# VH-VL binders against Nuclear transport factor 2 (nutf2), part 4

Target 1, 127 residues: Nuclear transport factor 2 (nutf2), of Dictyostelium discoideum (Social amoeba) (q86hw7)
Amino acid sequence: MQSVDPQVVGVGKQFVEHYYGIFDSNRAGLTQIYQQQTTLTWEGKFLSGADAIVKHIVELPFQQTNRKINSIDCQQTYQPGIMITVTGTLIIDGEAKNQLKFVQVFNLASNNGSFLLINDFFRLVLD

## First folded at step 4 (VH-VL)

Design v30 (from u08 with heavy chain Y106H; framework fv_dalutrafusp)
Fold by ESMFold2-Fast, scan of step 4:
Structure v30 (fold): chain C 127 residues (1-127), chain A 120 residues (1-120), chain B 107 residues (1-107)
Amino acid sequence: as target 1 above (127 residues)
Amino acid sequence: EVQLVQSGAEVKKPGESLKISCKASGYSFTSYWINWVRQMPGKGLEWMGRIYPGDSDTNYAGKFKDQVTISADKSISTAYLQWSSLKASDTAMYYCARHSYDSSGHFDYWGQGTLVTVSS
Amino acid sequence: DIQMTQSPSSLSASVGDRVTITCRASQDIRNYLNWYQQKPGKAPKLLIYDASNLETGVPSRFSGSGSGTDFTFTISSLQPEDIATYYCQQYKNLPYTFGQGTKVEIK
C-alpha cells in the first residue's frame, strides 16, 4: 500500500487552489503564474510562452467561471517536480444547467528551491 | 452517435392543436438544452426557445412566449413543441437543436426538421 | 434583443473565388458568435464557433474572424458543394438571434 509523499500532495493542492483562485477572479493575473518556458495545450491547441497563453485565456468567451473540484492527484516527476491531474465541473456565467466536466494536468518543475509551471493541459470531457 | 430525430410533416387547419417531437439518442438527454428554431418559407432562422430536460426549465423568445409550449419527456428522451391553436402564420419548417457541450454554447447537432403547413 | 445584420443578402461567385460575408451585432457580443451553413432542403450545420474556431470535420477553406460587433466569414476557394445560405448567430444574450442569412450561388 504505497502512497504519494504528503509534501508533494500538499504542494499540488496549494498550487491548484492558487491557480483557480486567480483564474476564477481575475484571469489577467495569471501573468504571475505563466512563464516564457510554459506550454499550454488548450482543447488540443498548443500555445507556448506566457504572452500567448495569457492572451488566449483572457480572451475566452465568458465573464465568470465557477468550478467544483472532483479530484486532485499528484505524483513526483522523473525530473525534480510534480505532476498534478485535476478533474472537476465548470460553470460559466452562472449557467449551472450547462455544467461542463473538465480535466487539467499541470507539470511543476523544481526551480531554485521553488516550483515553476512548465506544462499545462486543459480539456473538456465528453461522457 | 448523437442524433436528433423529428416527427413527420403535418398539414393542419387554423384553430387546430398540434404537438411535434424531437427524439434524442447517443448522449445524456437530461444534461443538455434542446432548442427550437423556426424557419418560415423563404425566410431565415428564428430562435423560439429552449428546454433543459433535467428539470424542464424553459426560456422563450418574447414573440413566442404565449404562442407555443415547449416540454420534454425524460423517459423516452423526447422534447416537444406544442400549439393550442394554430394560425396560418405558423406555416414553417421547425428544427430542434442541441446546445453545445463546450463553453461556447453553439448548436452542434440539429434534427432534420418538421414541416408544418397551416391552411384552410 | 440583439439585432444581427448580414451583408450581402445574396451573392453569386465562381468556383475558386474568395467569398466574404460580414455580420454586425447591435451591441458588443465579444466572440459569442457562430456561423452555420444551410444547404437547400437540409437542416443548418455548424461551421464556425466562438467567432474563429473551425468545427470538427469542416473543410479548412472556411474561416471566421472578428470580435465585439463586427465579424467576417470567409470561403477561401469556393467549391460547388458550398452553395448554401450562411447564417451568423449570437449567443451572448437570450434570446439567441440569427442574421437574416446570405445566399451564396455559383455563376
Scores: ipSAE 0.000, ipTM 0.527, lowest interface PAE 15.1, mean pLDDT 87

Design v32 (from u08 with heavy chain G105S; framework fv_dalutrafusp)
Fold by ESMFold2-Fast, scan of step 4:
Structure v32 (fold): chain C 127 residues (1-127), chain A 120 residues (1-120), chain B 107 residues (1-107)
Amino acid sequence: as target 1 above (127 residues)
Amino acid sequence: EVQLVQSGAEVKKPGESLKISCKASGYSFTSYWINWVRQMPGKGLEWMGRIYPGDSDTNYAGKFKDQVTISADKSISTAYLQWSSLKASDTAMYYCARHSYDSSSYFDYWGQGTLVTVSS
Amino acid sequence: DIQMTQSPSSLSASVGDRVTITCRASQDIRNYLNWYQQKPGKAPKLLIYDASNLETGVPSRFSGSGSGTDFTFTISSLQPEDIATYYCQQYKNLPYTFGQGTKVEIK
């Protein structure tokens, strides 16, 4: 039986926990993660570059997010890097009556022994 | 400082259930895999499985998949290894150990071990 | 599963001797190999990771080398506190697997 390289899975999961730790505590801190070359598609809206992306995220019309991660799946990309798919549920501003399902995909590119976030896709999953 | 502290020794009879624990401190619990390793008396090390507490993802060695359950409670930074029905062949020292996912998967910190004795 | 075989299963040497242990993988594991030391009654301790990197705080007399399927662990000058069983471990594929161990004793 085959499985994804455990090293790749580990790096991907570490990134995801770090990312949501920042997002759910202080969204402005995401300036540490987004680079000039990063692109984000957020609910179908395309954004390019750290400044535009972080501005969009910090201006989202809610105060607090709380989430439960349901899965983190990783694969090595064709160019050196990691593709990460996350599924989960989130509660916005304590409104638990309508938990929202989401999917988020990250593409990390290898860069001098570290990883850069290159692509980011976020979407709420509607029934 | 980083520590993994395991629950105390257990003496059980065949057929009894058991849940042992590994409590982590000094680091981000949700950011590291917790592994369980068995060592039967006088024998070598056997990897049983692992859990990633951030999403509760688990992997088991085939030999152990139907024998034990690995779980974690991130609210108290504790991982668990559980048997629904113990057998005499489960007599062993059980270690928990963490590994990071920076660029390699090495077990840098280990718990002190929990001795489980199963006899009639 | 990837099988890890150590040689020898046990050895006896004198203080100051050079000790070598080998580990063979049934498949190519690149450099995804670690070495652990286990003293009697204690938990294992990481000594070498990624085939050749010395863990922080581990004495320089310990070293590792190799890649692919053949690996070597060396203690350049055996000390009394080095009496232990040594294990190699691969992490290229799940399940992670250990060698059977090499018991190092003083003559």
Scores: ipSAE 0.000, ipTM 0.618, lowest interface PAE 13.2, mean pLDDT 89

Design v33 (from u08 with light chain D50E; framework fv_dalutrafusp)
Fold by ESMFold2-Fast, scan of step 4:
Structure v33 (fold): chain C 127 residues (1-127), chain A 120 residues (1-120), chain B 107 residues (1-107)
Amino acid sequence: as target 1 above (127 residues)
Amino acid sequence: EVQLVQSGAEVKKPGESLKISCKASGYSFTSYWINWVRQMPGKGLEWMGRIYPGDSDTNYAGKFKDQVTISADKSISTAYLQWSSLKASDTAMYYCARHSYDSSGYFDYWGQGTLVTVSS
Amino acid sequence: DIQMTQSPSSLSASVGDRVTITCRASQDIRNYLNWYQQKPGKAPKLLIYEASNLETGVPSRFSGSGSGTDFTFTISSLQPEDIATYYCQQYKNLPYTFGQGTKVEIK
């Protein structure tokens, strides 16, 4: 059948659940997810390295985020790894009338039997 | 490009009604808050309130809640600030400015201002 | 409501001088502070957002720092075009509130 390896899908979904669990509860804990080699493009702003990325995320001007995940799609990459595309909706500080659609893309690289987050792209979709 | 274009200067007498406008272009009007900011002659900036055009929800600073009405018309991408009865103390420059949740409360685009003069 | 107090209310400096303006919040606002420039006869313009981030297209001589209740805005080398009134603004809570402004003039 023409489908993505179930193991790849499983890893991708576990990563996304773990990542948003941390983001939506304690953003400072993302220090354990971002590595020195990670890059993030956040709404078009490029950041490199765990310290700069976590600082940016912790300093975002809201206290609480709640989200509904609409889709998680995964594919294997050639330099062994996983590309993950997430879509969903985001509520900031309980403002339900301002539900925001977002897209986030993660690239996980295979590393000695585990995976490292290498690339991260986040963007709100405002039409 | 993003623009907010405000209506022209007004000269009014106390007790008259007035409605000034802020026309948006170059972005999704219903996805951003429009804020109104007052500046009395020689004074600083005062936030009056805001409207979310997508559902017409409003927030007012306490001082302005009973003084003005903020509204919007989605069909023409225009926000309004309205007085039922002007006072001399309403003499000021009035600015509109936008922000989004992603812009997180900073006013990235402003209208050019509407000068309102109320005198006898 | 959160009160924002700026110091000084006005200053005069020479071209090339370093200019510093201070803003104090009546309660902790974290980094939820913006700085605006208003040139004579013009609408305000965003210069610095989130206490220390320079808005795109704004000259690098402008900078901001601080967190919590005490914030600083600096012009490293004052230019003639910088004659303006500068305002801080908090966005942690509604209503949004501005400082009273600092008028910067060139001698």
Scores: ipSAE 0.000, ipTM 0.519, lowest interface PAE 16.7, mean pLDDT 86

Design v35 (from u08 with light chain N53E; framework fv_dalutrafusp)
Fold by ESMFold2-Fast, scan of step 4:
Structure v35 (fold): chain C 127 residues (1-127), chain A 120 residues (1-120), chain B 107 residues (1-107)
Amino acid sequence: as target 1 above (127 residues)
Amino acid sequence: EVQLVQSGAEVKKPGESLKISCKASGYSFTSYWINWVRQMPGKGLEWMGRIYPGDSDTNYAGKFKDQVTISADKSISTAYLQWSSLKASDTAMYYCARHSYDSSGYFDYWGQGTLVTVSS
Amino acid sequence: DIQMTQSPSSLSASVGDRVTITCRASQDIRNYLNWYQQKPGKAPKLLIYDASELETGVPSRFSGSGSGTDFTFTISSLQPEDIATYYCQQYKNLPYTFGQGTKVEIK
């Protein structure tokens, strides 16, 4: 049976864990992940560049986030890199009863033996 | 360095209560499910249940739902397995194990185990 | 609940031998199957996940295959440190269930 390269899956899962680790503990630390060339679409709002993106994320109107990750699916992109799709639920300010479903897509580009986050799409899944 | 460190061996009498612990370090405790697995002497592995410490959501195997309580204290990164009234049939090694980051259901890190002996 | 049946219950083989263990699920679990190694007196260790994916740091002599209801776990060249009991585990549905285990001993 054909499957995605385990190294690609490993890198993608490690990135997602690292990203949410920072997001859910200290959002300002995301300055280490977002680059000048990164773009983010957050609930339909397009943002470009690390400064604009991190400012937007830090200013989101909640204090504490946590999440249950439902799935992390990875594929290699045509140009060297990884496309990652994440589904899960957000727990905001400890409110377990009103968990919010989300989908997030990351595109990582290969860069001299490392990966750069190039594209980021986030959306809550609501009726 | 990810570690799950379990409390020490226990020797108890039937009818006594017991709470054993699994202390996590080296990762975000509230971001991973913690599972409890029983192994009776000379027998195989049985999944008992799990908890997501971020919101205390739990799932139990039907056999264990009325026998034990799984809880967690995120302020000290510790998960618990508790009996209100022990039976001789609870004699077993109990392992805690960290779930993979997503819902894939494989256990990537395990505690060393807590031996519980219940005899009259 | 999904029942997992392993065979054989135990086996003895020589160093360098190819060892194969099988696992059967009572219903279709796709590739949602893991394999664990438990050495005497130790906690289990993940070797294979998603039926065929090798966990990081695990020697390449270990492999898994199969899908649906029938799965195999293979050690291509048995080493002394491989003396252990091996367990399959499904994660298609809660509750998670394990096979009974296969004890591997060296002659």
Scores: ipSAE 0.242, ipTM 0.782, lowest interface PAE 4.5, mean pLDDT 91

Design v36 (from u08 with light chain D50Y; framework fv_dalutrafusp)
Fold by ESMFold2-Fast, scan of step 4:
Structure v36 (fold): chain C 127 residues (1-127), chain A 120 residues (1-120), chain B 107 residues (1-107)
Amino acid sequence: as target 1 above (127 residues)
Amino acid sequence: EVQLVQSGAEVKKPGESLKISCKASGYSFTSYWINWVRQMPGKGLEWMGRIYPGDSDTNYAGKFKDQVTISADKSISTAYLQWSSLKASDTAMYYCARHSYDSSGYFDYWGQGTLVTVSS
Amino acid sequence: DIQMTQSPSSLSASVGDRVTITCRASQDIRNYLNWYQQKPGKAPKLLIYYASNLETGVPSRFSGSGSGTDFTFTISSLQPEDIATYYCQQYKNLPYTFGQGTKVEIK
């Protein structure tokens, strides 16, 4: 059976764990991940560039987030890179009873033996 | 380095209470589910339940939901499995195991096991 | 609950033999199946996840295949250190359930 390259899957999962580790502990630290060429669509609102994106995320109206990851799916992109789709539930300010479902898509581009985050899409999934 | 270290062997009588532990280190404790798995002497593996330490959410296998309580203490990165009243049929090896980061349902790291013997 | 049945319950084989173990689910679980190895007195160790993916650090002689209700686990060339009980486990639905185990020993 045909499957995605395990190394691609490994890199994608490691990126997701690293990203949420920073987001859920110290959102200001995301400045190390977002670049000037990164774009983010957050709940349908388009943002471009590291400064605008990090400012938006830091100013979100909650103090702490945690996540339960439901899935991480990866594919190699046509241009060298990895497309990652994440689904899960978001726990805001320790409120376990009002967990919010989300989907997030990351596009990582290959860059000098490493990866740069180029595209980021986040949306809550309401029923 | 990820590790799960479980408490030592226990010898108990029917009717006694017991709480065993699973101490996690080397990763973000609040970001992974911890599972408990029972193995009766000479028998196979049996999933009991799990806890997400980040919010204390739990899931139990039906036969265990009235038998045990699963809890966690985030301040010391420790998960617990507790009985209010042990039965001889609770004699088993108990393993804790870390769930994969995504909900792929595989257990990538396991504790060494805690042997619980319940006899009169 | 989804019931997992392994076959055979035990087998004896010689070093270098190809060993195949099967696992059947009572309902369609797609690819949501893992395989674990447990040596006497030790905790289980993950070998295969999502039916066919080899866990990091696991020797390539181990493989898994199948989908739906019927799955196979293969050791292409049995080594002495492979003597253990092997378990399949489904994770399509809670509660997670394991097969009863297959004991592999040397003839």
Scores: ipSAE 0.142, ipTM 0.749, lowest interface PAE 5.2, mean pLDDT 90

Design v37 (from u08 with light chain T56R; framework fv_dalutrafusp)
Fold by ESMFold2-Fast, scan of step 4:
Structure v37 (fold): chain C 127 residues (1-127), chain A 120 residues (1-120), chain B 107 residues (1-107)
Amino acid sequence: as target 1 above (127 residues)
Amino acid sequence: EVQLVQSGAEVKKPGESLKISCKASGYSFTSYWINWVRQMPGKGLEWMGRIYPGDSDTNYAGKFKDQVTISADKSISTAYLQWSSLKASDTAMYYCARHSYDSSGYFDYWGQGTLVTVSS
Amino acid sequence: DIQMTQSPSSLSASVGDRVTITCRASQDIRNYLNWYQQKPGKAPKLLIYDASNLERGVPSRFSGSGSGTDFTFTISSLQPEDIATYYCQQYKNLPYTFGQGTKVEIK
């Protein structure tokens, strides 16, 4: 019977905290997280490569985001790596009355002694 | 799971005061608007007003502005609808309903309703 | 206040029939319109939001269309469990306002 390694869960949660810390304070700082091989699907729009992805994110039509994370779930991938599913709530530009639910999925691939972000899916969940 | 549970049915006389409740669970109560909707017997739905429990901001439909008070208690995740002096024309089913999480005005979860009967 | 008018006020149809209800706003509300179903003795339930989007868990036989001032709600193949009153609601401006309702009955 297999179970999720607690160390895998720890890495996944640390990545999520780091990623949103940067996104919610200075989106341009995401340049170090997105690599040439990264792909992002943002609200159904497919983007490939660090330059295109970071450009898209910094040009999003809002200035500030604040979020509450509801869940972070991790699984080991078949190739060495971690699949992470995040759910939570966003507040855009300080509008606490205007809350948006989101889901985001990250796939991290093992690379030497570290992990690289390979796949990223983001979607607002609108009932 | 998200639930809105309302207080039980009330039978009152004209001139009496009344406060009914809507208890929320399964989500961040302070982060969503709670709306009150009236339905008179055999009639349609009427929006009365709403409250944002996070800051107690309220909006009322003009018809109800001086007839009722909407309030909320964050410590017990409960919203209230109150009359200082009931009239026979207040006989109705009263529903509470939550705004959707996307800031739109659609009501994704409703309470079961509180029947208020006012008769002499 | 924005006034919402539904037609018809009531209808009777057979199981399997296509049922169409219309809703008219007194001014332009864009796509800021929702449809609710209320079964006898129960609270209303959201079916369609933002004029044309089907709420999760709602059967695909329900649909909505329109923008501006004229909107339609359709049940493509009426089922016995669809006996209910249906309401449109605008959320473009406060106060939020509902149509008077359309009662759907089976012959």
Scores: ipSAE 0.000, ipTM 0.520, lowest interface PAE 15.4, mean pLDDT 87

Design v39 (from u08 with light chain R30S K92D; framework fv_dalutrafusp)
Fold by ESMFold2-Fast, scan of step 4:
Structure v39 (fold): chain C 127 residues (1-127), chain A 120 residues (1-120), chain B 107 residues (1-107)
Amino acid sequence: as target 1 above (127 residues)
Amino acid sequence: EVQLVQSGAEVKKPGESLKISCKASGYSFTSYWINWVRQMPGKGLEWMGRIYPGDSDTNYAGKFKDQVTISADKSISTAYLQWSSLKASDTAMYYCARHSYDSSGYFDYWGQGTLVTVSS
Amino acid sequence: DIQMTQSPSSLSASVGDRVTITCRASQDISNYLNWYQQKPGKAPKLLIYDASNLETGVPSRFSGSGSGTDFTFTISSLQPEDIATYYCQQYDNLPYTFGQGTKVEIK
């Protein structure tokens, strides 16, 4: 029977729900998640460090996001940690006509019995 | 509560025009896409196109783009499917259906269907 | 356009049987797939959305699974009222497309 450790899956899903809970209600609260070591690639633009990343996210040109998560897939990384891939859809500022698809990848590194967000990749899937 | 009620069956001759309707009630008509789906006798379902009544934006499947016109009247919460010149091959059951509130592309409510028969 | 192919086109089974039908997309559609039931003379009814989510009010004997290109719809214990044609539908890209349908008969 090949399966991912249920504890790894649990941690990954809990992280994703916590992250989007903050993002979709109060983006400024993401300061608690992004650290100095974190890097983000947002729509192909590379950002490094908590201050730059949070500033970018807070300044995104929309007020409200609602999302539906389609999948959350987790694997243990080669070094201690968790790779998380999320797919879903976004509605921006109540505009249900233009539901947008997205992919987001998180890499969490183990740190003294907890996890730190190290890598974050976000992209809208447009066609 | 939510209902889509379609107009009654039609019997037409080739070359005649036709406009059938789908009247919505029980929800905010301008906030949901209305889709039209064709089912030819004994055949499966074919998506024809959709309209967003809030701004009358439309999308059509390529096969139907120049065959039909989809429109809506916000004042009476009604969507329409129209032919300028019917063909015998237009004989089918036509359904209207709305998207779920989140516009995820699943059709949570359907009209009862309008049977269109085109024969000479 | 994305082509959706169902298998089988028709099947006959006994009450209480497990019935499985499959749906294949011509390209990756993630989990953007729905299943509908159409009884003779009636409009289709949504059963499963986003590949595996059961619509409210739908009996738990119906289930869906799969992602990418291969999807499965299952009736765990076939009942007489389940006589119908079942359709998969992708909503990953316009135009929305349906499978050709699977007719389920008893006996």
Scores: ipSAE 0.000, ipTM 0.583, lowest interface PAE 11.3, mean pLDDT 88

Design v41 (from u08 with light chain K92D L94W; framework fv_dalutrafusp)
Fold by ESMFold2-Fast, scan of step 4:
Structure v41 (fold): chain C 127 residues (1-127), chain A 120 residues (1-120), chain B 107 residues (1-107)
Amino acid sequence: as target 1 above (127 residues)
Amino acid sequence: EVQLVQSGAEVKKPGESLKISCKASGYSFTSYWINWVRQMPGKGLEWMGRIYPGDSDTNYAGKFKDQVTISADKSISTAYLQWSSLKASDTAMYYCARHSYDSSGYFDYWGQGTLVTVSS
Amino acid sequence: DIQMTQSPSSLSASVGDRVTITCRASQDIRNYLNWYQQKPGKAPKLLIYDASNLETGVPSRFSGSGSGTDFTFTISSLQPEDIATYYCQQYDNWPYTFGQGTKVEIK
């Protein structure tokens, strides 16, 4: 059958909800998700390791983020893990008419019966 | 089949502690959020908070953040809602409900509810 | 917090009537709105998710529409078993919030 395993889809969606819940309420709490092995490309800027990544995220020049998810697509990776592609809309600092489109990609690697975030890619989509 | 089974009705006095339960079966307990919803007598529904049993991560509605504790025990597929000191205003029906795996935020399965009565 | 307001708070209709309930969000929630039915003494039951999708096993007489801030829930032909309170719920952001409920009863 040519379908993504529902278990994989479930894991990916739970991860996305968990990640944005933390990001949009308390960005500093992302220290629980970003590990020393994690890499992030944020608007073309490459960052490696939890300390550098969390510092970048907490220093972003906005106070509030509200987001609406348009899609979450998951596939199993060649190495054991899940690749997740998210599209959606951001409202920054209450500017509802200035909604920004984004895409974000997460690569989760299997680790001791759970998943670790290994790769993260974020970009605003220009109209 | 997916089921959420809650503990039985409780009658308590103000100042007493209480812990009620929601036991899950028929699915992978650690893979779904469990939500707690309050309904005061004759009133509507209020979302209190939720827990992801896989890592015990929690989110609370602001008005409940310092009133209750949400926890889970993976070994027996059970989520809990706990008060350290009950008030008469805690009198309500309490429901547990899980998130659908397809989309965040809609509650596809609900427990039958636990009625908590707090009176002197 | 996002406030959800339903109209009307209660209604009485005859069997076979078309029943319409509205729900208004205090801010744009796109289509991140669900409708639940709660019969007396029972837990709520999901009827409609993502504004317009009918949950599996729910009769086709129930439908939902709308986006942004204004949403509508319709029962095309009211049946006796539809006596219940109906709630809208947004999940655009936490805390998740419900409307105050609309009580539907038969004349």
Scores: ipSAE 0.000, ipTM 0.520, lowest interface PAE 15.0, mean pLDDT 86

Design v44 (from u08 with light chain Y32W; framework fv_dalutrafusp)
Fold by ESMFold2-Fast, scan of step 4:
Formats: C-alpha cells, structure tokens, sequence
Structure v44 (fold): chain C 127 residues (1-127), chain A 120 residues (1-120), chain B 107 residues (1-107)
C-alpha cells in the first residue's frame, strides 16, 4: 500500500512534458533547462555544462523528433530533489518504421523553491 | 538465430543482367534495414545502399544510384541487388548486412557474401 | 560525403604487442563511428560501436576511443587470431562511409 508522494509525481511529469515539448519543437530552447552545473551522459558520452550539452543536442543528425512516452516513474531523492525515469519510443524525421526505444533519467535538485536539472542520462534500448 | 544467407557465386559476361539475393531468418524482416556493401578484389568496403523491407524505401550512395537496383520481397524475407547490364568493374564480393536503428547505424549481422565475376 | 582516413594502411607486430590504429573523419561525427574486423575470406564482424562500446562476445583486449574527428582503436595484446583488416565506419550522414582499412599482420 505504499506510494510516491503525488506532489513529487506531479512535478516530475510536468518537467518531462516541458522538456520533451522543447526538445521536439525547438532543441535550442533547452538552454533554459540546462545549467552550468548540469551533466549529461548521452549514449555513453559524458558532457558537462549547458553550452556543451545544448551544442551536442542541437547538432544531433536529425531535424524532427516525435515521441510516445510509455512510462514516467518518480522517486524523492535522499538529498532534496526528484529522480525521474522515462521510457518511450522515439520517431526521427517522421519515420515511424524506425521507431527507437529509449530510456532517460533526470535528477532534479531542489533550489530555493524550484528545481534544477543536475543529472541527465539518455540511452537507446536495442532489441 | 538471426541469419542472412546470400545466393551463390556468379560468373557473367559484360552486358548481362544479374540479380543476387539475401534471405533473412530469425527476426522480423520488415522491421530492419538491409544494406548492401561492395568489396572489390584486394580493396576495402563500400556502402552501396539500403532498403527498408516494410515499405520498400531505399537510399543509395551517389556512385551506385544509376548502376544497381535494390528491392525486397516480404513474402519470402529476401532482399535483392540487381544490375541491368554488368561491367567488368562490377567484379567484387557483395555483402548484405542488417542494421536495426538509424541512430546507431551499425551492421550487427552480415551475410556470407556473394562473389560476382564479370569477364569476357 | 564524409571521408574516413585510417592510419597506418598496414602494420606488422608480434604476439603480445599493443596495436593502435587511428581513424580521422573529414568533419565532426561526434561518437557515431564503428569498428569492424574482417578476417581473410570472411565477412566483416562488428567489434566496437559508438566509438567506444564493445560488442557482446568480443574479447576485452579490443577497445576504442575518441570523438569528433579523431578516433583510436587498440588491441592491448595482439593474438594470432587477430590477423585481419580493420575498418572504421561513420554513420552520421548517408552515404555511410568506411575508412580504407588497416591490415594487421604478425611478424
């Protein structure tokens, strides 16, 4: 009968919807989300800081991404914050026949009544 | 489990047509790209093109666009590489190879190769 | 088209030696580079994908590194069964392109 705090779940889901909304419409807008202290591991490549991360994402070799979210799971972290795990399917440049399964993990840290993205992990799931 | 089996060696004369095959088994044929790669005797690997059997969409390297046709038959899980008129310069080993994800673009399974010899 | 250049074109080394092959892309390809092994008379085999990830079933003596335009493939301790030609391949843009190959022989 135990469950995650609904407020924690709500914040996590709102973040995920906001993040993918920007990613799938205007990737350059992710400069608003990535901070100097953020780190990203993208398919095993470690990147640190907003400039390096956004440059990497903007330069990915596709123009349009669309996705279907399968799950969003949230937990409160030991330090104040939220760990979010997302699974879903990614469609690149309108190619539904090349649906790619992915997992992404976000760690949000509490900061002055708001949240900062601190850690980000992205991996395609190969079948 | 996953297997790509190619047709046997061919000996042809210039001007003849040829169609070689790559038969897939052990996976969903319509869900993966099939690539064709040429290797001339003593030379390296050249990507020729690919097909997505689910809808027969194709991409060709510019060098091969007017030289070959790539096709597939979903009913027998077989991809094809075809020449309307062979040239001596088409003498090579031809490989088919699968890739499952465009964002990764790596060839995880390969056919054994089909040797094509074109001589007068 | 993105050009891939390998160095050296061939090398000869002794069993147990550390072997290093390099690959250079004509433009930034991030980490979107694979390495293949082709033994005489056989089809190529995937060894490393996405610059540094070891394919399952491939011995740990093989490794890859690099990003952007400069990449390295290493065999930490050359074995007799490693006699082969090794190819890098980019997948950032179509057409996919391979390096010219590096032939590894044992002295």
Amino acid sequence: as target 1 above (127 residues)
Amino acid sequence: EVQLVQSGAEVKKPGESLKISCKASGYSFTSYWINWVRQMPGKGLEWMGRIYPGDSDTNYAGKFKDQVTISADKSISTAYLQWSSLKASDTAMYYCARHSYDSSGYFDYWGQGTLVTVSS
Amino acid sequence: DIQMTQSPSSLSASVGDRVTITCRASQDIRNWLNWYQQKPGKAPKLLIYDASNLETGVPSRFSGSGSGTDFTFTISSLQPEDIATYYCQQYKNLPYTFGQGTKVEIK
Scores: ipSAE 0.000, ipTM 0.529, lowest interface PAE 14.2, mean pLDDT 87

